# Ledger of designs, part 32: VH-VL binders against Beta-1,4-galactosyltransferase galt-1 (galt-1)

Target 1, 206 residues: Beta-1,4-galactosyltransferase galt-1 (galt-1), of Caenorhabditis elegans (o16374r189to394)
Amino acid sequence: KMSICVPALFGNGYDAKRIVEFIELNTLQGIEKIYIYTNQKELDGSMKKTLKYYSDNHKITLIDYTLPFREDGVWYHGQLATVTDCLLRNTGITKYTFFNDFDEFFVPVIKSRTLFETISGLFEDPTIGSQRTALKYINAKIKSAPYSLKNIVSEKRIETRFTKCVVRPEMVFEQGIHHTSRVIQDNYKTVSHGGSLLRVYHYKDK
Key: E = the ipSAE of ESMFold2; O = the ipSAE of ESMFold2 at other seeds; V2 = 0.75 times the mean of E and O plus 0.25 times the DockQ between their complexes.

## First folded at step 18 (VH-VL; framework fv_spartalizumab)

Design k6 (from n1 with light chain Q34M; at its last look DockQ between E and O 0.45; V2 from the best seeds 0.00; counts 0 for: grease 19 > 18.9)
Fold by ESMFold2, look of step 18:
Structure k6 (fold): chain C 206 residues (1-206), chain A 120 residues (1-120), chain B 113 residues (1-113)
Amino acid sequence: as target 1 above (206 residues)
Amino acid sequence: EVQLVQSGAEVKKPGESLRISCKGSGYSFTDYWMHWVRQATGQGLEWMGIIYPGDSYTNFDEKFKNRVTITADKSTSTAYMELSSLRSEDTAVYYCARHDYDTGYPLDYWGQGTTVTVSS
Amino acid sequence: EIVLTQSPATLSLSPGERATLSCKSSQSVLYRIMNENYLTWYQQKPGQAPRLLIYYASERESGVPSRFSGSGSGTDFTFTISSLEAEDAATYYCQQYYDYPYTFGQGTKVEIK
């Protein structure tokens, strides 16, 4: 079975429509549980209602968490705490756990295969504890507006500076925000996947 | 400007092997799939196989599995297709084509084609 | 493997007429999670490499004239040239990207009378 950890969702500024899309699409892909860390006091009314609806329907586990917005180093250690908590919640319970944000999607490249089938193939070697692949930022506007390119050049940007992970939680000792820091045994491995079978996207629709 | 430039025409005998190159320029070679497609004279298009140069993943039509090898050289931005144990039925124009999976543009750029004649 | 069957094999029409081409798939090429049909249309003129016209069954590639359109979902797809021009004489192919091998239809040759 599969789960997703969303290590930090800060309050205002998030679109409730985006969260619905995230939860519904990942449920269709076979994700059985989504763990969301947020400061519930800072959520607007529509976001609160949306998260409550899914929590009441047992699609998500909503965890109240306050992350300071002062220094990047402080934010990193606070996010490490939510990542660690989520890893422990899944250890011994979930086969594969993904770490990503609400607007990031892991998708199989081969469309005739499910996400679970794809992930199972990537972890066929029993010594592999985590798979890491590059996050791709993509502007959805460029695929829906072919005539606009006749008048104005639109330049897409794909950033690969960051990576996102899927792990076997029982094999990970220390999980970072963008990588697995340590596996529990020396013979377990972390692997960088080049994107041929599994991709992760951050979508923009502006 | 995106370009795919293929190696020149080949004349081969049955039982020989061929090796066609496809050099990509004007884009990030490792971020796009490369397909190989052939077309016999007066016939339709036939998909042969695919490579993702970023991690060297390949897949082939089963009819070619034991005869075809597809590789890529990231340092020269060049994909290669080798076909062994040639038969007269392998006479065709061979194309490479780029696939932009991330934006949904399938075979958006094609090479010029390489004419291969296999005759006894 | 997924078989794509195009009809008719040949279509002979006069300039200004509407051309309608069919592509039928032996199994669905609809990715239901994203509601995307992994079906494309190409134009190939004699002596040339194919040219991408339509992707996702209905989306026109940049620079493709508006007289070209695609429709359909799942297994049944249609390609239309709303007002045929002399330069449209070509063979048109559909292709699926849903499952390996990424098969093509056998083609529909469009001729101008």
Scores: ipSAE 0.616, ipTM 0.828, lowest interface PAE 1.6, mean pLDDT 83
Fold by ESMFold2 at other seeds, look of step 18:
Structure k6 (fold): chain C 206 residues (1-206), chain A 120 residues (1-120), chain B 113 residues (1-113)
Amino acid sequence: as target 1 above (206 residues)
Amino acid sequence: EVQLVQSGAEVKKPGESLRISCKGSGYSFTDYWMHWVRQATGQGLEWMGIIYPGDSYTNFDEKFKNRVTITADKSTSTAYMELSSLRSEDTAVYYCARHDYDTGYPLDYWGQGTTVTVSS
Amino acid sequence: EIVLTQSPATLSLSPGERATLSCKSSQSVLYRIMNENYLTWYQQKPGQAPRLLIYYASERESGVPSRFSGSGSGTDFTFTISSLEAEDAATYYCQQYYDYPYTFGQGTKVEIK
């Protein structure tokens, strides 16, 4: 019922432990499909083995994709291609699709509710095609394996320039990295959620 | 330096309404939840309700449904709690308290308390 | 609604002794995804607002003396004062913030003989 699109994963500075945590934590939250776009030839051996393991075990869909490099912003247009491909893969199949980088997590604020229950409430109005909320940076140290994580928070910072979306994929015509650009009908709408029920966190390495 | 400053003590009669203010300073008012908690003399703490000023979301204990209203004014960084149809058992000290959800510091700063007496 | 039951109701001990307080929850307050217990301990002295001591069941708030500690998970929680001081005479409350309403325990009064 829920999926995640990771439109671009570069091997520079990301380690395999972080990928394991991303996949395992989101699976625990009820994410059923994770789509990861990357150039597999440019990944280090540990990362490649980890991604292959999860792909072989049907936990992720790994999509080999080479993005052209340019000095004047070709990267943004290349990510729009992966975002659009992922949106189309989910249209008619998945109820809610999240667009985020790895090390970013959407979490419910009310801990007695699942992520699916929280998202379903936010989309109760059938004309809502997407929800956008501000990204929160958390300085935290992850001390253990994915099954027993403990966050020790030393700093909180709000970054409103960066936002992340969850969408009904069948209602979105054009999806950006940080926003929904257009919905398929004029009576469908995009909403900015203020953070009372849903948070999205970016965890920094220590 | 975070501060929560509440309005002053009140004396009320049964059937009247109560409105207490809580002004927050020294922090980003819209990024933190505000709780309301009361305590009758010699009794324990009783959670009343919560507001997230960033989007005005509220939730209340069932005991206070239809009697309590919690609001916030972002321009003055002030939260308000109203309790209608007052009874003698509403005599208590009323606290506002800030909740830092993202860092795991729930009620880290409390207002000074507002003493409310409901009597004939 | 999650009910928190504290025991004992009153604890009377001498300076230097260990105080052990219990808080039992009618439902789990463990957020399993992040392994976080949404349980908090407060100290309240007469005429004052409560003071936050422990959050996430076991994490000490900044400026809280190391003699205060918390432990437990799920439904069973313990708060300990390792060596009582005269200033520790107070009522101690647990609170959960896992599900609305965010209930408090009824309190444990700690008295110094």
Scores: ipSAE 0.637, ipTM 0.842, lowest interface PAE 1.5, mean pLDDT 83
ESMFold2 (binder alone), look of step 18: mean pLDDT 91; pTM 0.929

## First folded at step 19 (VH-VL; framework fv_spartalizumab)

Design j1 (from n1 with light chain S58D; at its last fold request DockQ between E and O 0.63; V2 from the best seeds 0.65)
Fold by ESMFold2, look of step 19:
Structure j1 (fold): chain C 206 residues (1-206), chain A 120 residues (1-120), chain B 113 residues (1-113)
Amino acid sequence: as target 1 above (206 residues)
Amino acid sequence: EVQLVQSGAEVKKPGESLRISCKGSGYSFTDYWMHWVRQATGQGLEWMGIIYPGDSYTNFDEKFKNRVTITADKSTSTAYMELSSLRSEDTAVYYCARHDYDTGYPLDYWGQGTTVTVSS
Amino acid sequence: EIVLTQSPATLSLSPGERATLSCKSSQSVLYRIQNENYLTWYQQKPGQAPRLLIYYADERESGVPSRFSGSGSGTDFTFTISSLEAEDAATYYCQQYYDYPYTFGQGTKVEIK
């Protein structure tokens, strides 16, 4: 009933253990499919093996995506293409789709509730097509797995710069990286969630 | 520099209503939860309710059902707790307390307390 | 509603002794997905507001002396003062943040003989 779109997983320097934690934690939260877009030729061998393992076990769908050229301005438009492709893959199939990067986690604030229960409550009004909330960067060294507020080794440095979305894919016509650009009908709406029930964390390590 | 300053002591009669203010300073008022907790003389701490001023979300202990109202005024960085239909067992010290969810510090700063006496 | 039961109700010890306080929860307060126990310990001295000591069951708040510690997971939690000092005379409360209402334990009063 829930999926994640990771519109770009960039090249070298990624720790394969971080992607393992991302996939495992989100699977435990009830995410049923994770779509990851990357240029597979640019992945190191450890990352390739890790992603292949999860693809073979049907936890992720790995999409090879290569731009015809690489200029920094063009990279943004390439990400919008992957976002659009992922939205269409989920339309009519998945109830709620999250758009975030690989080290970002949507979590419920009320810990007795599952992520699905929390999201379902936020979309109880049938005219809501998307929810966006502030992304909170936690700039600290992670002590151990799993990613959590508890497992931070160094001082916590909370920084908020962007927003992230969860959507009903069938209600969205055009999705951006940080917002829903267009809903399919004028009476459907995008809302900003203030953070009382749902939080989004990015655990920045190194 | 973080401070929570509550309104002063109150003496009330049964059936009256109580309204306590809690002004927060030295932090971003809308980014932190505010809890209300009371303590009768010689007794333990009792959680009453919570507000997230950023989106006005509230929740209350069921035992205060329809007697308690918690609000926040973002422009003055002030939270309010109202308790109606007062009884003698509502005699207590009432605290507001800040909750820093993102850094893992639950009730890290407390107000000074407001003593409320309900007597005929 | 999650009920927190503290024991003993009163603990009377001499300076330098080890104080051990229990907090038992009627249901688990462990968020298994991220391995976080939503349980906190506070100290309250007479006439004062409570003071945060331990969060996430076993993490010491900044500025809290190292003689204070917490342990446990799920439903069974322990708070320890390794070498009791006169200033530690207070009532200690546990609280859970797993589910509304965010209940407190009834408190353990620590007295210095």
Scores: ipSAE 0.719, ipTM 0.879, lowest interface PAE 0.9, mean pLDDT 85
Fold by ESMFold2 at other seeds, look of step 21:
Structure j1 (fold): chain C 206 residues (1-206), chain A 120 residues (1-120), chain B 113 residues (1-113)
Amino acid sequence: as target 1 above (206 residues)
Amino acid sequence: EVQLVQSGAEVKKPGESLRISCKGSGYSFTDYWMHWVRQATGQGLEWMGIIYPGDSYTNFDEKFKNRVTITADKSTSTAYMELSSLRSEDTAVYYCARHDYDTGYPLDYWGQGTTVTVSS
Amino acid sequence: EIVLTQSPATLSLSPGERATLSCKSSQSVLYRIQNENYLTWYQQKPGQAPRLLIYYADERESGVPSRFSGSGSGTDFTFTISSLEAEDAATYYCQQYYDYPYTFGQGTKVEIK
């Protein structure tokens, strides 16, 4: 019912344990499929082994993606291509698709409700094609436990500079990293959610 | 400094309506939840409802059977709680309180309280 | 709705003694996905607004003396004052913010003999 598209994962410089946490926490939230786009040749051994394990167990779809242009000149265009590919993979298959980075978590504000219940409520109007909400950067030290607001050891710093989207993939014509650019019919809506029911956090280590 | 300043004490008759204001200052009003909590004399704390001024989302205890309305005016950084069809058991001190969900500080700042007496 | 039951209703102790307060929830307030207990403890003195002491069941708010602590998970929570001082005479409330309505316990009144 729910999937995540990670449009670009650079394998080097990332902790494989963070990827495990991302996959496991989102699976617990009811995410059924995670699509990860990366250049597999650039993955270190620990990351490659971890991603292969989840791919072999059908928890993720790992997509090898190599940019045909010099990276400094085409990064945005490469992300648009992976976002579009992922959108199309989910059209007609997945009810709700999230577009986020590997260390970003969509969470329900009302803790007695599942992520699916929360998202379903936000899309009760059948003309809504996408929901966008502010990404909250938490610049703080994380304890060794799962990413959560409780597990931050140092002072939290909250920054809101960008938005992230969850969409009905069949209703979206053009999707970006931070917005839905175009819906397939003029009467479908893109909605900005103010954060009362759904939040998305990006945990940055200090 | 964060401050929540409530409107002054009120004396009401049964059947009348009550409207209490809570002006928030020293913080970004639209980024924090505002709770309403009341306390009858000699009794415990009773949660009434909540508003997120950023998108006007509200929720409230069903106990009030459509008697309560919670609103916010972003331009004045003021939340309002209205309680209609007042009864003597609505006599209480009414508090507004701020909630920072993102940093894990539930009701970290409270208004001074508004004493409301409902008697004939 | 989630009912919080506090015990005892009144606790009368001498200075220096350990005060132990219980808060039991009719439903779990543990968000298992992120392992967070959505339970808070407040202190209230007569004529004053409540003061936040403990959040997430066991995290002390800034400026709260170290003699105050919280523990527990799921449905059973404990609030402790390790060495009671005269200024600690107050009513203590637990509150859950797991599900609407965000209910309070009925309170435990702590008295100094």
Scores: ipSAE 0.708, ipTM 0.874, lowest interface PAE 1.0, mean pLDDT 85
ESMFold2 (binder alone), look of step 19: mean pLDDT 91; pTM 0.928
ESMFold2 at other seeds, look of step 19: ipSAE 0.699; ipTM 0.872
ESMFold2, look of step 21: ipSAE 0.660; ipTM 0.852
ESMFold2 (binder alone), look of step 21: mean pLDDT 91; pTM 0.925
ESMFold2, look of step 22: ipSAE 0.715; ipTM 0.878
ESMFold2 (binder alone), look of step 22: mean pLDDT 91; pTM 0.925
ESMFold2 at other seeds, look of step 22: ipSAE 0.645; ipTM 0.841
ESMFold2, fold request of step 24: ipSAE 0.648, 0.610, 0.659; ipTM 0.841, 0.820, 0.851
ESMFold2 (binder alone), fold request of step 24: mean pLDDT 91, 91, 91; pTM 0.925, 0.931, 0.929
ESMFold2 at other seeds, fold request of step 24: ipSAE 0.645, 0.659, 0.604; ipTM 0.846, 0.850, 0.824

Design j2 (from n1 with light chain N35Y; at its last look DockQ between E and O 0.67; V2 from the best seeds 0.00; counts 0 for: grease 19 > 18.9)
Fold by ESMFold2, look of step 19:
Structure j2 (fold): chain C 206 residues (1-206), chain A 120 residues (1-120), chain B 113 residues (1-113)
Amino acid sequence: as target 1 above (206 residues)
Amino acid sequence: EVQLVQSGAEVKKPGESLRISCKGSGYSFTDYWMHWVRQATGQGLEWMGIIYPGDSYTNFDEKFKNRVTITADKSTSTAYMELSSLRSEDTAVYYCARHDYDTGYPLDYWGQGTTVTVSS
Amino acid sequence: EIVLTQSPATLSLSPGERATLSCKSSQSVLYRIQYENYLTWYQQKPGQAPRLLIYYASERESGVPSRFSGSGSGTDFTFTISSLEAEDAATYYCQQYYDYPYTFGQGTKVEIK
């Protein structure tokens, strides 16, 4: 019923520990499929082994994605292509699809509700094609593996220029990295959610 | 410095309405939940309701649902709680309290309290 | 609605003694996905607003002395003052923020002889 599209790995800030946390946490939240787009030639050995493990165990769908462009010109256009491909893979198949990076997590605010229950409530109006909410940047020093709402040294920043979406794939015509550009019909709509029921966290060190 | 300043003490008669303000300063008002909690003399704490000023979401304990209204004014960084159809049992100290959901700090800052007496 | 039951109602001890307070929840307040217990402890002295001491059942708030600690998971929680000081005379409340309404326990009054 729920999937995640990770449109491309980029930068050198990720390690295998973060990938494990991302996959395991989201699986526990009820995400049934995670689509990961990456240029496998550029992965280090630890990351490659980790992604292969989860692909072999059917936790993820790993999609090798290589562009003819030079690296410095590819991050936006390559991400748009993978976003479009992932949207298409989910259209007519998945009820709700999240578009986010490995270090970004959607979580329900009301802890007695599952992620699916929370999302279903936000999409109760059948004309809503997407929900967009602002990222919250959380500085945390965590001794255990899972990312959480616990922070030992608290510093946060909300950034409204950077948002992430959860969508009904069949209602979206054109999806961007931070927004839904176009819905299929004029009476379908995109909604900016203010954060009272659903949050998306970007966990960073430092 | 984070500070929550509530309106002053009130004396009310049964059937009247109560309106308490809570002005927040020293933090981003729209990024934190505001709770309302009351305490009758010599009794425990009683949660009344919550607002998220960022999107105006509210929730209330069912026992107050028909009588309580919680609002926020973003331009003045002030939350309001109104309680209608007052009864003697509503005599209490009323607190506002801030909740930082994102960092796991529940009610980390409290207002000074507003003493409300409902007497015939 | 989640009911929190605290015991004992009153605890009268001498300075230096260990105080142990119980808070029992009518249903689990454990968020199993991230293993976080949505249970807090507050201290309230006469004439003052409550003060946050412990969040997530066991995490001390900044500036809270190490003699205060919390433990437990799911439905059974314990708050401990390892060596009572005169300043610790207060009423202590647990609260859950797992599900609305965010209920409090009825309180445990700690008195120092």
Scores: ipSAE 0.611, ipTM 0.828, lowest interface PAE 1.5, mean pLDDT 84
Fold by ESMFold2 at other seeds, look of step 19:
Parts: sequence; structure tokens; C-alpha cells
Structure j2 (fold): chain C 206 residues (1-206), chain A 120 residues (1-120), chain B 113 residues (1-113)
Amino acid sequence: as target 1 above (206 residues)
Amino acid sequence: EVQLVQSGAEVKKPGESLRISCKGSGYSFTDYWMHWVRQATGQGLEWMGIIYPGDSYTNFDEKFKNRVTITADKSTSTAYMELSSLRSEDTAVYYCARHDYDTGYPLDYWGQGTTVTVSS
Amino acid sequence: EIVLTQSPATLSLSPGERATLSCKSSQSVLYRIQYENYLTWYQQKPGQAPRLLIYYASERESGVPSRFSGSGSGTDFTFTISSLEAEDAATYYCQQYYDYPYTFGQGTKVEIK
């Protein structure tokens, strides 16, 4: 019913514990498939082992996205390519697909409702192809587990600079990193959700 | 400094309507929830409803849904609660209160309260 | 609708004694995905608006004295004043914010003998 696309896992200093918490918390929320795009050359051994474990146990779909050469334009196009690939993997298969980084979480505001129930409500109008909502950066040190507002061990710094999307994949023609660029038919809509029912948090240590 | 200032006390007759304002200042009005809570003399707190001014989402206790309207004016940073078809049991102090969801604080700031008396 | 039942209705104690207040929920208010209990405690003195003391069942609000604490999970919650002071005479309410309507308990009045 729901999937997550993590369009690029890159850079150094990522903690394997954060990947474990991302996968486990989203599985508990009812996410059925998590697609993770990674450049194996840039992963440390503990991260590679963790991702292999979850891939071997069918908890994630791990896609190796290694570019043979490195230029600024090629790296950015690589992210758009992974977003497009992930959209197509879900088209006709998954009802709702989220596009976010692995340390970002979509959460329902009403805690008696599941994530699926919340998303289904936001897409009650059958012409809605995409919901876009503001990303809230929680710039604070997080306790070892689990990710939550309760587990922050230092003063929160909340920054709202970007948006993230959840989509009906079959209604989207072109998906960007922070927006839906084009729906498949003119009568389908992209909407901005104001945050009353769904929030997305980025748990950033700095 | 966060401040919620409510409109003044009112005396009403049964069958009339009530409209209470709550002006928020010292914070980003559209980023916080606003709750309405009332308390009859000598009684406990009773939750009435909520609005998120950022997207105008509202929810009400079923007890009040046919009689209550909650709105917000972003340009004046003011929330409003209207209660129609007043009865003597609507005599209470009415509070607005702010909810800071993203920092984990439920009702962290309260208005001063508006005393409403419904009598013939 | 989630009903919160507080006990006792009134608690009369001397300064320095430990006050223990109960709040029982008709349904769990634990968000098990992130392990957060959506229950708060407020203090209300006569003629005043309520004051937030405890959120997430056990987290003390900034500026709240350390003698106030909360505990419990799911359906059973406890609020404790470890060493009662004269200014603690008030009515204490629990509230849940797990599901609409965001109901309050009926209150426990704490009196100083």
C-alpha cells in the first residue's frame, strides 16, 4: 500500500544505527517497501553490512547507483534519475509513494490514526496525484533510539526550508526532488498540505 | 513574548449566539494549533475544539459540532469561537490555548479567559 | 471518545508529604511506533488558567520544580509531588492528546492541611 523512495544515500559519517531506526520505524508505520539508492564506493563496512542484511531479508530494495565518472552535473542528474527510476518501480503497483531522505520521517499528527489512514484522507479527492508538505529540520542531538520528539537530548532548532512529497505514482509523469513537476492528466492536482494532519521531520545532528 | 488576549466578559440570553476572539502575539500564529476549552463554575475543564490556522483545519467535540464554529484570521493573528443557540449550561469561562506540536508541548500558553453568563 | 478517570477526587496532606495522583485512561494513549504517551498534567489555581507541568506522561516542562514528576504508560498514569509545599495547593488535571476529542480528567484537588 505504501512505499518509500530514498533517492540517494551518499556522503560519509552516516551511522548504521540511523539506517536501522529508519527502516524499523517506517516498517512499524506500515511502509511495505523501502527503495534505497546508494553508491557502494562511499559506504563504510558497517553501513554496507547493515544494508545487505535488510536487502537479504527482503526489508528493503537496495539499488547500486555507481557513476563511472564524477562531475557536478552528473551527480545532480543522478539524483533525478533515481527519483524517476523509483517512481516507475511503483507506478501501477503501490498506492502511495513517499520521496524522502533516510533520516526524514513522515508522521501522522493524529496519533490514533495510522500513516495509511492519514494519507488516505489527504487523497480522498480522487483527482489529487500529489501532496507536498514542508520539511521540518530538527537540528538537535537525538538519543540512540528511537527517533521521536521525546528522544531529543539537546535544544531543538527547527528549520523549514524544503518540502517533501507523497504521491499516487500512477498519476505522476515527472517527479522532482522536492515537488511533483507534472501529473499525467490536466485534471489531476498537486496540492500543498499545510501541516495539520501530516508532518515530515528531518532529524539532523548539526 | 507569547501572549493570548481574549475578548471581554459577556452576558447573554438563552437562544442568542456568542463570539469570542483570541488574539495571539509574539509567535508565528499560523504554525501553532489553537484550542478552545471551557470551564463551568466549580467544574472541570471541557475541550471544545481546535483549529490549525496554517491550513484552517478544524475539529470539534461532537457535543458542540452543530453549534460551534471555530475560525482564524491570519492577517490579524486572531482566532474566533462562535457558539449558537446558547443555554444556561453554556455559562462558563472560555479559554483559548496554544499547542506547540513540534516541540512536544501541548497547551503551553493560555488566554486570560472570557467569562460568559447565559441567563434570562 | 477516550475517558480519563482521576483519583482521588480530593487529597489533603501536610507540607513535606508525598502526593500521589492517578489518571486512568479508557484506551491506550501510547503511540507504539515512537513509544510516546500522549498524556499531560496541568495545575490550576483558583481564578487562574491551567499551567502545563508534565507532557508525554513523564517530561517536566521548563521552569517546573523537580518535585513534580509523572510516570506510567498506556492506560495507567501517576503524578507525584515528592515533597508537598504550600503553593502546591491546586487542582491537577490530566489530558490526553492521542485522539479527538482531547479529553481532560475530572481533576484531583490537592489541599494543604
Scores: ipSAE 0.658, ipTM 0.854, lowest interface PAE 1.3, mean pLDDT 83
ESMFold2 (binder alone), look of step 19: mean pLDDT 91; pTM 0.926

